# VHH binders against Large ribosomal subunit protein uL22 (rpl22): the designs that were tried, part 21

Target 1, 185 residues: Large ribosomal subunit protein uL22 (rpl22), of Caldivirga maquilingensis (a8mbl4)
Amino acid sequence: MRYWSIRDEDVIDLVKRRYNVTISADQIAKARGFEFRISWKKAIETARAIRFLTIKQAEDYMEKVKDLKAPIPIKEFTRKQAHHNVPWDGWPVAKWPVKVADSFLQVLRNLESNASYRGLNIDNTVIVHASASRGMRIRNYMPRALGRATPWFQDTVNIELVAVELPAELVPKKFSWARVLKAIK
Key: E = the ipSAE of ESMFold2; O = the ipSAE of OpenDDE; V2 = 0.75 times the mean of E and O plus 0.25 times the DockQ between their complexes.

## First folded at step 16 (VHH)

Design y3 (from y0 with W102Y F104W; framework vhh_gefurulimab; at its last fold request DockQ between E and O 0.43; V2 from the best seeds 0.00; counts 0 for: pae E 8.3 > 2)
Fold by OpenDDE, look of step 16:
Structure y3 (fold): chain B 185 residues (1-185), chain A 121 residues (1-121)
Amino acid sequence: as target 1 above (185 residues)
Amino acid sequence: EVQLVESGGGLVKPGGSLRLSCAASGRTFSDYAAAWFRQAPGKEREFVSLIDWEGDTIYADSVKGRFTISRDNAKNSLYLQMNSLRAEDTAVYYCAADTFDYLWPSEYDYWGQGTLVTVSS
């Protein structure tokens, strides 16, 4: 049995701190996906990028990433990363992790389903927690000449999403890069 | 569908100022993010600035501190105040709009015809 990285009480506290609203556990929806064969570093950055978006906004965002219409800002793992071609200051390194976006999209869809099942208004359901953790390591071996084998291990990633139903007035209307950039400065 | 019409272009001396306007019609402009792009002769169209529907803005490094993008939703209009103009600012300036504030021009659905800005001594 795998434990959640965040408790419901912590979610409630988080929401109170950020939005100054008190929610109950009934207003929380959760979803997890396990053992995705994706970059852990990019997954962390993606998780960061979708926080405080509605489920639908996040889904749309992930679709745009898959279509190479929107990037993921990279804040933490910037080593040896090429800069994006956007001509403005304050923008972190941008990447288009399509596989990561696809994985998140799967989890987001599950989250949406769970939120719906719990009777939450999906349009007002905002992701307040998103995490990516390392999963099982897949041990592969590449055969070489003379009966030799070289280890080729691949890490997997577990994704956790927690969303809460918020009052409509606190829900962002749309995703905006301008808003995101303002927030990361 | 949104129609965009730019105005305000012209000849200006280096160090001068100019204010561009973009009039939107067809739909409520407040529902759209808007952006300014420019294209100099022989060069690709480049990003200048954008403003989302809530008024948050992004500027190209080349114009930051000199240009100011703004919008008037009541007038369905977008503006670009250009100060401290330089020769390299010479270009056709285009207004663009979309439901999403895209970072590059290829994704914008609606475009104006452009207005020429010439900065010359």
Scores: ipSAE 0.396, ipTM 0.701, lowest interface PAE 1.4, mean pLDDT 90
Fold by ESMFold2, look of step 16:
Structure y3 (fold): chain B 185 residues (1-185), chain A 121 residues (1-121)
Amino acid sequence: as target 1 above (185 residues)
Amino acid sequence: EVQLVESGGGLVKPGGSLRLSCAASGRTFSDYAAAWFRQAPGKEREFVSLIDWEGDTIYADSVKGRFTISRDNAKNSLYLQMNSLRAEDTAVYYCAADTFDYLWPSEYDYWGQGTLVTVSS
């Protein structure tokens, strides 16, 4: 059995540092998903985009991504004179990584179920840890003429989400990119 | 559902100031994030600044410290105070609004018609 990437004690410390609130382990809900066949780089950016949202806000956001109604900000190197046309260094590109969003939705729904099972107020339950890590490699083959195949490897991604119930006054009322993206500009 | 009308553009010398206004109608402005974009001749529309429904702001590096975005929800108005203007600020300035504070022009559904700002000596 694989241990969680973050322990309950670390979550409690993180919440104290960020929100100046002391919580107990009973206020923590966790969920993981393993071996998703998705882009690791896009998964990292997606985890960043949902961090510090409520579970419900993150679910709504990922549903909007799947419907092409809201993009995820992705940092990509651009060619040519990339920074001549961007408002700041590291300006994100709008992407709709539907497969990544669907993978995060699966884990988010498990997180919601776990939080509800613990009796947490889901409307006040905020994601405080979101990570995307490399999983096991999967060997696949590309079909070729005459029944031959060429081997290639596909990376997998593991997703870990941790949420905590917070006092209502500390819960974000709406998602805002202005507030979320200031750390990445 | 919201209609936007810009005003306040004009000709100004380098180092000068202008204040742009964007009047919103058709809905309560407080539900919307609002943004300024600009388009110089021969170039794509680019982000200038945004302000969300709770007053949090983002600025492009090229305008930070010189431009100030603000809103008055009672008057359904968005403003852009532009100080220390430079020749490279010459563009048509557009007001945009949406229930989500998008950074990218292709994502906004509601736009004004634009107001021209020309900075030249």
Scores: ipSAE 0.269, ipTM 0.610, lowest interface PAE 3.4, mean pLDDT 83
ESMFold2 (binder alone), look of step 16: mean pLDDT 81; pTM 0.824
ESMFold2, look of step 18: ipSAE 0.247; ipTM 0.631
ESMFold2 (binder alone), look of step 18: mean pLDDT 81; pTM 0.825
OpenDDE, look of step 18: ipSAE 0.199; ipTM 0.603
ESMFold2, fold request of step 21: ipSAE 0.006, 0.011, 0.012; ipTM 0.408, 0.402, 0.383
ESMFold2 (binder alone), fold request of step 21: mean pLDDT 79, 82, 82; pTM 0.812, 0.827, 0.833
OpenDDE, fold request of step 21: ipSAE 0.219, 0.219, 0.230; ipTM 0.614, 0.606, 0.611

Design y5 (from y0 with A34M L50A; framework vhh_gefurulimab; at its last look DockQ between E and O 0.34; V2 from the best seeds 0.00; counts 0 for: pae E 8.3 > 2)
Fold by ESMFold2, look of step 16:
Structure y5 (fold): chain B 185 residues (1-185), chain A 121 residues (1-121)
Amino acid sequence: as target 1 above (185 residues)
Amino acid sequence: EVQLVESGGGLVKPGGSLRLSCAASGRTFSDYAMAWFRQAPGKEREFVSAIDWEGDTIYADSVKGRFTISRDNAKNSLYLQMNSLRAEDTAVYYCAADTFDWLFPSEYDYWGQGTLVTVSS
């Protein structure tokens, strides 16, 4: 038994609201991954960064993040005088969450395979739902001097991606850093 | 396939202005994002500015407010207006093109040969 966080009806409604088109359930592809030992906060920001990209654009983006060639803009409390080696300043803060990008790539590859199996045109298949939910939290202990143990916690994250084939005129043709940066401001 | 040729470099006093041009060859200029990079002696190439195919721009913090990137698709040309020049701006300036507006020089496939800008008294 598998439970999805979003039903086909909800995806169809989302697509109607955002794109003003009606799709059928056979135009939907889904993929999930479970229990990634990654930062939940960074996973949420990564999900935001890939929403409304094509599957191929998202895969290329995550590959570039893994190669330290493209950052993910992340919201956090930041000293305004801190300098980052990126072309922007202040908030948001740029990060290269390599483990998070690798986790999303695994789910994206499954999503591509599922979309292909359904006969969807991958070039026109756009991510319309991307979520990162908190999974199991692992309570661990580190032995310390004086017979004490210090607890520490390790989060896990579950990733869900849903993509839809759209009419070609509604599909983003190119990935643009300027557009990503504009969207987070 | 795209060929790029920079022009407009030269010697300029601090506080002066200079306008760089990059002429592109090919009918596909409008499909490319364009960028300027610079390389000072003994340093790695660094990002200056980029402009995508729809005119959205990115600037390095060191040049914000002083430099303006623009493109003219009818003339297949990219420009960099450089105002309030400083000694630190001395470098060879390179025009670059790719199908994405990457921030890093290793990602660009097409480069010009560079034009030298020297800012000194």
Scores: ipSAE 0.012, ipTM 0.426, lowest interface PAE 8.3, mean pLDDT 79
Fold by OpenDDE, look of step 16:
Structure y5 (fold): chain B 185 residues (1-185), chain A 121 residues (1-121)
Amino acid sequence: as target 1 above (185 residues)
Amino acid sequence: EVQLVESGGGLVKPGGSLRLSCAASGRTFSDYAMAWFRQAPGKEREFVSAIDWEGDTIYADSVKGRFTISRDNAKNSLYLQMNSLRAEDTAVYYCAADTFDWLFPSEYDYWGQGTLVTVSS
């Protein structure tokens, strides 16, 4: 069995520190996805970008990324990354990791379902933890000429999301880039 | 649906300060993310600063530490305090409102007519 990267107690403490609100375990929803064939580095950046969004906002955001309408800010893994044109000064490197967004969207949908199952108000449910970890390595071989083959290995990524129901007044009303940038700092 | 009117522009010397205001019509000001953009002659409109409905702020690197964006929902007003002004800050400054806090100019729903800020010795 795979273990969660964060305990419920840690989530409660996180919420207390961030929002100055005390929640119970009953207000927590979780979802995980395993062994996605995606970039680990981009997954980490995406996880950072969706923190402190509502589930719905995060889903909408991921849909926009898939449609190449919204980018993911890249803060840490900027080496050898292509710089995309953005209309703002001082914005971090932006990427459109479509496959990553799709994977997160799947997990977000599961998270939404779990939140609903637990009786949480989805509109007031905010992602407070998002993580991406390396999964198993897929061993493949690329065919070469003359009957030869070379190894081509691909890493996989596990995604973990935790959301909590918050008082309505603490829930972001709409998606905000300011909030996203704050989350990645 | 929402009208935006900028004010406070004018001539100022380098190193000086200026405070811009944007008055918004309607009753839903608090539901919008607000932003300031500027356009210098012969240049493209560029992002200056934004503030969402909760007061979180973003700044262009070129104005960080010098400009401060704020809002007063009770007065349906957006402000831009500009300190340590430079010649390169000369531009028409525009107020913009967005239902989705997006930093692409084309994504903003409402725009003001602009107010001219000239920084010159």
Scores: ipSAE 0.142, ipTM 0.576, lowest interface PAE 2.6, mean pLDDT 88
ESMFold2 (binder alone), look of step 16: mean pLDDT 81; pTM 0.830

Design y6 (from y0 with K13Q R19T A34L F37Y E44K F47L S49A A60M L78V; framework vhh_gocatamig_d2; at its last look DockQ between E and O 0.31; V2 from the best seeds 0.00; counts 0 for: pae E 9.8 > 2, unsure alone 63.7 < 65)
Fold by ESMFold2, look of step 16:
Structure y6 (fold): chain B 185 residues (1-185), chain A 121 residues (1-121)
Amino acid sequence: as target 1 above (185 residues)
Amino acid sequence: EVQLVESGGGLVQPGGSLTLSCAASGRTFSDYALAWYRQAPGKKRELVALIDWEGDTIYMDSVKGRFTISRDNAKNSVYLQMNSLRAEDTAVYYCAADTFDWLFPSEYDYWGQGTLVTVSS
């Protein structure tokens, strides 16, 4: 059986710690998707990048990633440095994980629908939990010369998003690179 | 009309300090991200520091721990405290205000004219 990674009580506690506000369970909207064939490492960083954005801000951000207009900051421990035109230079490295962004958009759209169904003010609905966990691994084979095959594995990723309606004064009014980069530092 | 006006640039010795100021007029920027960029001759304009409307900050790696960005919404102003200055900090420094949908220098809504900082080597 598949369970939510965070319970309603944990969401309420998180909101109290971060925003000093008490909410009820009917202010919570959730969505998840299973077994996306995407990079788990890139999915983790994407989840961090959208945490604490409104649903609409996150959707717009992911659309821009898909259009190569906005990167996702990624922590990489390599000797090569990417030289892209971004608002920062150095760590973190900028990536455009289009397939990952598309996967998150699917879950974000479901999240928006769920929030609207509950009657939440979507403009004030903020993502407070975003997780990417490993799903099943798919065993596959790569053909080789002389009729031989080499096994390889394909990972899948499960995405879980939770958003809450907050008082308007606590809602980020606009996307901010400082907020995105702070969330990964 | 909207204006951003930088001040506080000048000549300074290595290890010295300067405070850059940027006064905004023509609209309130309390709900905008405010940033300092710099451009040295022959190099691309690069983000130095950014502060959003919630007070969260970003610094480029080479200035982290040496520079501090701050804002005063009552004065509609942003500041850059520059300590432990080095020769590589020599550049024209620009104040900028950011909109939600853009992350590249060419996509910022408003720019100042720049103020020159020269660190003697």
Scores: ipSAE 0.006, ipTM 0.344, lowest interface PAE 9.8, mean pLDDT 80
Fold by OpenDDE, look of step 16:
Structure y6 (fold): chain B 185 residues (1-185), chain A 121 residues (1-121)
Amino acid sequence: as target 1 above (185 residues)
Amino acid sequence: EVQLVESGGGLVQPGGSLTLSCAASGRTFSDYALAWYRQAPGKKRELVALIDWEGDTIYMDSVKGRFTISRDNAKNSVYLQMNSLRAEDTAVYYCAADTFDWLFPSEYDYWGQGTLVTVSS
């Protein structure tokens, strides 16, 4: 059994620090997805981008990424990345990681289901924790001449999402790029 | 459905100022993110500024500090205050509206007819 990367008490503290609201454990919903064959780096950036969105907003966002209508801002992993024409100052790199978005969408849907199961108001449920960790490495080898083999390993990614039900007045009404950028910054 | 009508364009000298206005028809203006785009001759239409439902703004780098986008929900209008205008700001400026704050012009549902801004000495 894999442990969560964040404890409930840490979630509560996080919410207290950010929103100045005290929540209980029963207001927390969690979901995980395991061993997605996606880019870990892109997954991390995506995780950052969806923080502090409602579940529905995040789902919509991921759908738009899949449709190549909305990009993911790239903060950390900008090495050897092409600059894209985005209007954000200081954010020259954006990507459309479709596969990553699809994976996140799956986990988000599970998160929504779990939140619903726990009796949370989905419209007021906000993602406060999102993480992407490396999973198992799939070891593949490419045969080469003279009996040689070149490693062709594929990393997998585990996605963890934690959301909390917040008072309606604290819930973002709509998706905002400003919010996304703030979450990543 | 939303109809957008731009106004305020014209000829201005470098260093000058101009304010563009865009009036939207219909109800629920507050439900729309609003953007100004511009298209210079021979160039693609590009996002100049965006203001979302919460009043948060995004600007292209070249206009930051010079341009200000604002909205007046009571008047169903969005404005673009342009200061310190440069020759490279010459373009047709378009107002756009959507229920999502798109970053790319192809995604916006509603567009104005455009207003020409010419910056020349």
Scores: ipSAE 0.435, ipTM 0.748, lowest interface PAE 1.5, mean pLDDT 91
ESMFold2 (binder alone), look of step 16: mean pLDDT 79; pTM 0.802

## First folded at step 18 (VHH; framework vhh_gefurulimab)

Design z1 (from y3 with E107F; at its last look DockQ between E and O 0.47; V2 from the best seeds 0.00; counts 0 for: pae E 8.6 > 2)
Fold by ESMFold2, look of step 18:
Structure z1 (fold): chain B 185 residues (1-185), chain A 121 residues (1-121)
Amino acid sequence: as target 1 above (185 residues)
Amino acid sequence: EVQLVESGGGLVKPGGSLRLSCAASGRTFSDYAAAWFRQAPGKEREFVSLIDWEGDTIYADSVKGRFTISRDNAKNSLYLQMNSLRAEDTAVYYCAADTFDYLWPSFYDYWGQGTLVTVSS
C-alpha cells in the first residue's frame, strides 16, 4: 500500500508536543476510507470535531449525529460564514450531516479494529490526526424539461484517522463541546 | 434522573448585577455538563453559557466579559454571575443539564422551571 499522509515520526512529534510524552510506533493505529460521496467542507468540520477524542467517544458522537441528537460545529458557530460560496444545488443540511457522520463512523470502526489488532487499550486510544481530503469528482446530471439533463459534479472525500494509546491520566474522560471548539481553533 | 431549580432572579437597574443559582438533585452533579439558556418575551430560547465537568466554559458573544458561569459540585449547584446588566438581558433564565454538553436547547431533556430577570430603570 502507499504512504499515509502523516508519517509515524510526525505522529510521535505531535504527541510529544501536545501531551509531553514519548510514544513508539507500536502505539499508533491508522485507518482510511476512500471516495465517500459527502460534502468536503462538512467532512473537514467533522474531522476537526473528533480530534483529540478517544475512538469510543468519537463513535458515540457520530452515532448521536446520525440520530440527529448532536450537531457538528461549523464556521457559522464561531463566526459568520461568507454566503458567496454557497451553491444553490439544493443540498439539505440535515441530510448531509447524517451521511458525513456515517462515513466517519465506518472509518472509526476500522480504526478500532486496527487498534485492537495491535493490542492497544481502546479506552486509552485517542485520535490525534483526522484528515478529510478531496477525492475524485463523480459526474452526475440533473433532470430538466424535454428530456434534457444539466451536468454537475459530486465531490468525493477521502478520510484518514490516526489514533495513539496514551497514559490513562492524559486521556479525556468524557466528551466536551468546549474541548471540541478549542480544538477547532 | 436530575431535578433542577433556579433561583436569584429579580428586578435590577441597567448596569446592576445579579447572581443566579441552579440547584440539582438526584444523580451527582459532577457527571453533568450544565448550561444557562434564556428566553425573552416573543423570542426563541437562546444559549447563554455552559460549563462542563472539567470546568471548560463557553459563553455567547453577547454576554462575554459580563457574565461568569461557575459550579460547586459539593453543593450540586450551578451559578451565573451577571454583571453590567442591560435591558436586552431581560428574560426568563433556565438551567439545563446533560451528560453531553449540548449548545442547543432542543437537545436537553432536563430543565428547570426558570427564573425571571428584568432589567429596567
Scores: ipSAE 0.013, ipTM 0.289, lowest interface PAE 8.6, mean pLDDT 79
Fold by OpenDDE, look of step 18:
Structure z1 (fold): chain B 185 residues (1-185), chain A 121 residues (1-121)
Amino acid sequence: as target 1 above (185 residues)
Amino acid sequence: EVQLVESGGGLVKPGGSLRLSCAASGRTFSDYAAAWFRQAPGKEREFVSLIDWEGDTIYADSVKGRFTISRDNAKNSLYLQMNSLRAEDTAVYYCAADTFDYLWPSFYDYWGQGTLVTVSS
């Protein structure tokens, strides 16, 4: 099992660089989920998409993905992907990875719980780190004709989310595609 | 509930400019994201631009650099400044609003009746 965890000091540095605010370890909440049977590539894109959202915004976003009301923008892993009819600059491909969204939603809920437990203001808690790493490879078998079977490998994904409580003025008020797409560019 | 009424459409020559307005009523417009869509004859309704609550904007590639979306919350109004108009910009332009800046027209709850823009020499 391959897994890494970002250190609190690295989170503090990240926040300093991004927001020019100094936070303490007490303002940090973390959550992890392991061995999700989902697409790693889509998980990476999803992680990218939810960064710098509040926990609640991210949860809402994932719910909308599940309802096919909001897609995940695909920036890096566009190979063999059909371009969707999206007329927005810099956003040629989007997907609706429902399973991935479900997995992230699970981790987000845990993150929210942890943040609450630590006494953080959830409304002001922003995801500053989101990562998806490859987990254990599951060996499956694909049925073939004549009673044959061939091995099929399925990679699992580990998700790590880190959120920090920020000053209210630095917290986005609402989820916005305009803002998200601007940030992704 | 929000009521939307578009205005400002008309006939304009290629290369000309036009400014559309959308007046909102019923609720505070600042609570909503707003968008412009257009539908040309025989074509599907397509996205033109949107503006969220904070003023961030998205434009269709076809109008990028030529159109500017803006809002005046005090006036409960949405605007679309259209410059360098082309024949292909001919369409009925619709104003839409929702509590979310949806990327697709089917998810917007509130629509105006539309205003016709005709670009012709």
Scores: ipSAE 0.478, ipTM 0.777, lowest interface PAE 1.0, mean pLDDT 90
ESMFold2 (binder alone), look of step 18: mean pLDDT 80; pTM 0.826

Design z2 (from y3 with T99E E107L; at its last look DockQ between E and O 0.02; V2 from the best seeds 0.00; counts 0 for: pae O 11.3 > 2, placed apart)
Fold by OpenDDE, look of step 18:
Structure z2 (fold): chain B 185 residues (1-185), chain A 121 residues (1-121)
Amino acid sequence: as target 1 above (185 residues)
Amino acid sequence: EVQLVESGGGLVKPGGSLRLSCAASGRTFSDYAAAWFRQAPGKEREFVSLIDWEGDTIYADSVKGRFTISRDNAKNSLYLQMNSLRAEDTAVYYCAADEFDYLWPSLYDYWGQGTLVTVSS
């Protein structure tokens, strides 16, 4: 499966549509991570959850997920999922994808570094694009007892994050579950 | 290596509820997928439910809507909430763990000794 990368022009258009603000390519920061051994489905949901957060908010959020202090709302992949006590109202399906959060945190840190390198104000830098795509399928053999080996397949996930520096008035001041839920809709 | 110990089995009436627990030790349980299997008298061991390391769950059709698998990584424990129990749910229930989330019992590396659940009027 081909890894798709969003173009700067597409990011500019996205920001225009979402915020009615025109930005330049110089206001864009990108980060990518490849071949994470994580759940693709949960990665998609996590990507949705962190959209339109600042980089710092997203990092904090992912840290909390890793510590099992905050969940990820699940929108699409709700089949066979139980309802949970969650810190928000109106949507009871959530997960605590620790490994996924860890992977995203790695990419977020790279994103922050890149944003800083490009001279962006990190406090005003908002994630406008987050995607998780399927990477390579790993084909390995698992050693078993009695000298046996079992073939197994593990799908990997590629993560792409794009953030843009926005006017301060458009930047969320605080983390909000309502915002997260809105992002997944 | 992971050691697993089941508990919570017992006698229950049809329509009743029971909660099984599986205590893990040896290694960090959160790194493993965990599953419940059961074996009724004279039958082969069958898949009941699993939860992977990300918290995704799978259920056998026979228990879907009635059973709920969950894990507490802080307690290094796996649970199976069984509601609306039926006579056909009578079995020895086994906890299993592996690095991967298999649907087949033969592929799981770590097993508990099992706990008996008897559903009878």
Scores: ipSAE 0.000, ipTM 0.217, lowest interface PAE 11.3, mean pLDDT 87
Fold by ESMFold2, look of step 18:
Structure z2 (fold): chain B 185 residues (1-185), chain A 121 residues (1-121)
Amino acid sequence: as target 1 above (185 residues)
Amino acid sequence: EVQLVESGGGLVKPGGSLRLSCAASGRTFSDYAAAWFRQAPGKEREFVSLIDWEGDTIYADSVKGRFTISRDNAKNSLYLQMNSLRAEDTAVYYCAADEFDYLWPSLYDYWGQGTLVTVSS
């Protein structure tokens, strides 16, 4: 009952706009994962960080995040420390959201399997859509004194990844923070 | 291993210019991202600018429009052209390189020894 958030026609249009290449639906692979109990805000930033990597580059990156070797750039501000002056508004901090990375790895592996099943060249298959959306929310309560209860919510996150096979000359060599951050004005 | 050596620092009056150089030796520099950081006395090392292996650049707001980062892969060299210098630009300037173009100094693997830039009358 759950539809993809992006249609094949939209993917084709995106690829034409970004890469000036016409692809067919047969060059598209998709994967989703549902109801991960992870931080939605960190999942959004993780989706941004793997966008436009190959499937293999993204898998390797997420493994490095889990090993605390490569960070995910997360936007936040530090106001209370000496020498807190940052180079620009919205300067990202380095984070290692291990549970989020593990969740994305599960979806990435399914994406790789789906791409392989379609006969795509995995080494040239690039993630062009990566999204993290809120899933089912479960309202819970924490007991307090005198029969009072404090409500709290369990958020879940759905991850959607779409990749396409591109000509080798358009395949990124590796992730570049400079190129990603320059595109986010 | 990669070795980095900065040069070109010195004393300059406000409004003046300096060009910093960073010579790399060892493996081919063209595969690395390279960056300039600076550290004023008593302060933490701060980001100035970076350039990746494809020539894409990022600048701190405090230097944008005044500083220009560039690289010459044939000479394994990184440069920082510093124009319209101000007293607050006084610092030791460090060249750094890494496989990834990190924004955070703690994640860079290779560092030069630093070159002092003093901006005063």
Scores: ipSAE 0.223, ipTM 0.537, lowest interface PAE 3.4, mean pLDDT 83
ESMFold2 (binder alone), look of step 18: mean pLDDT 82; pTM 0.826

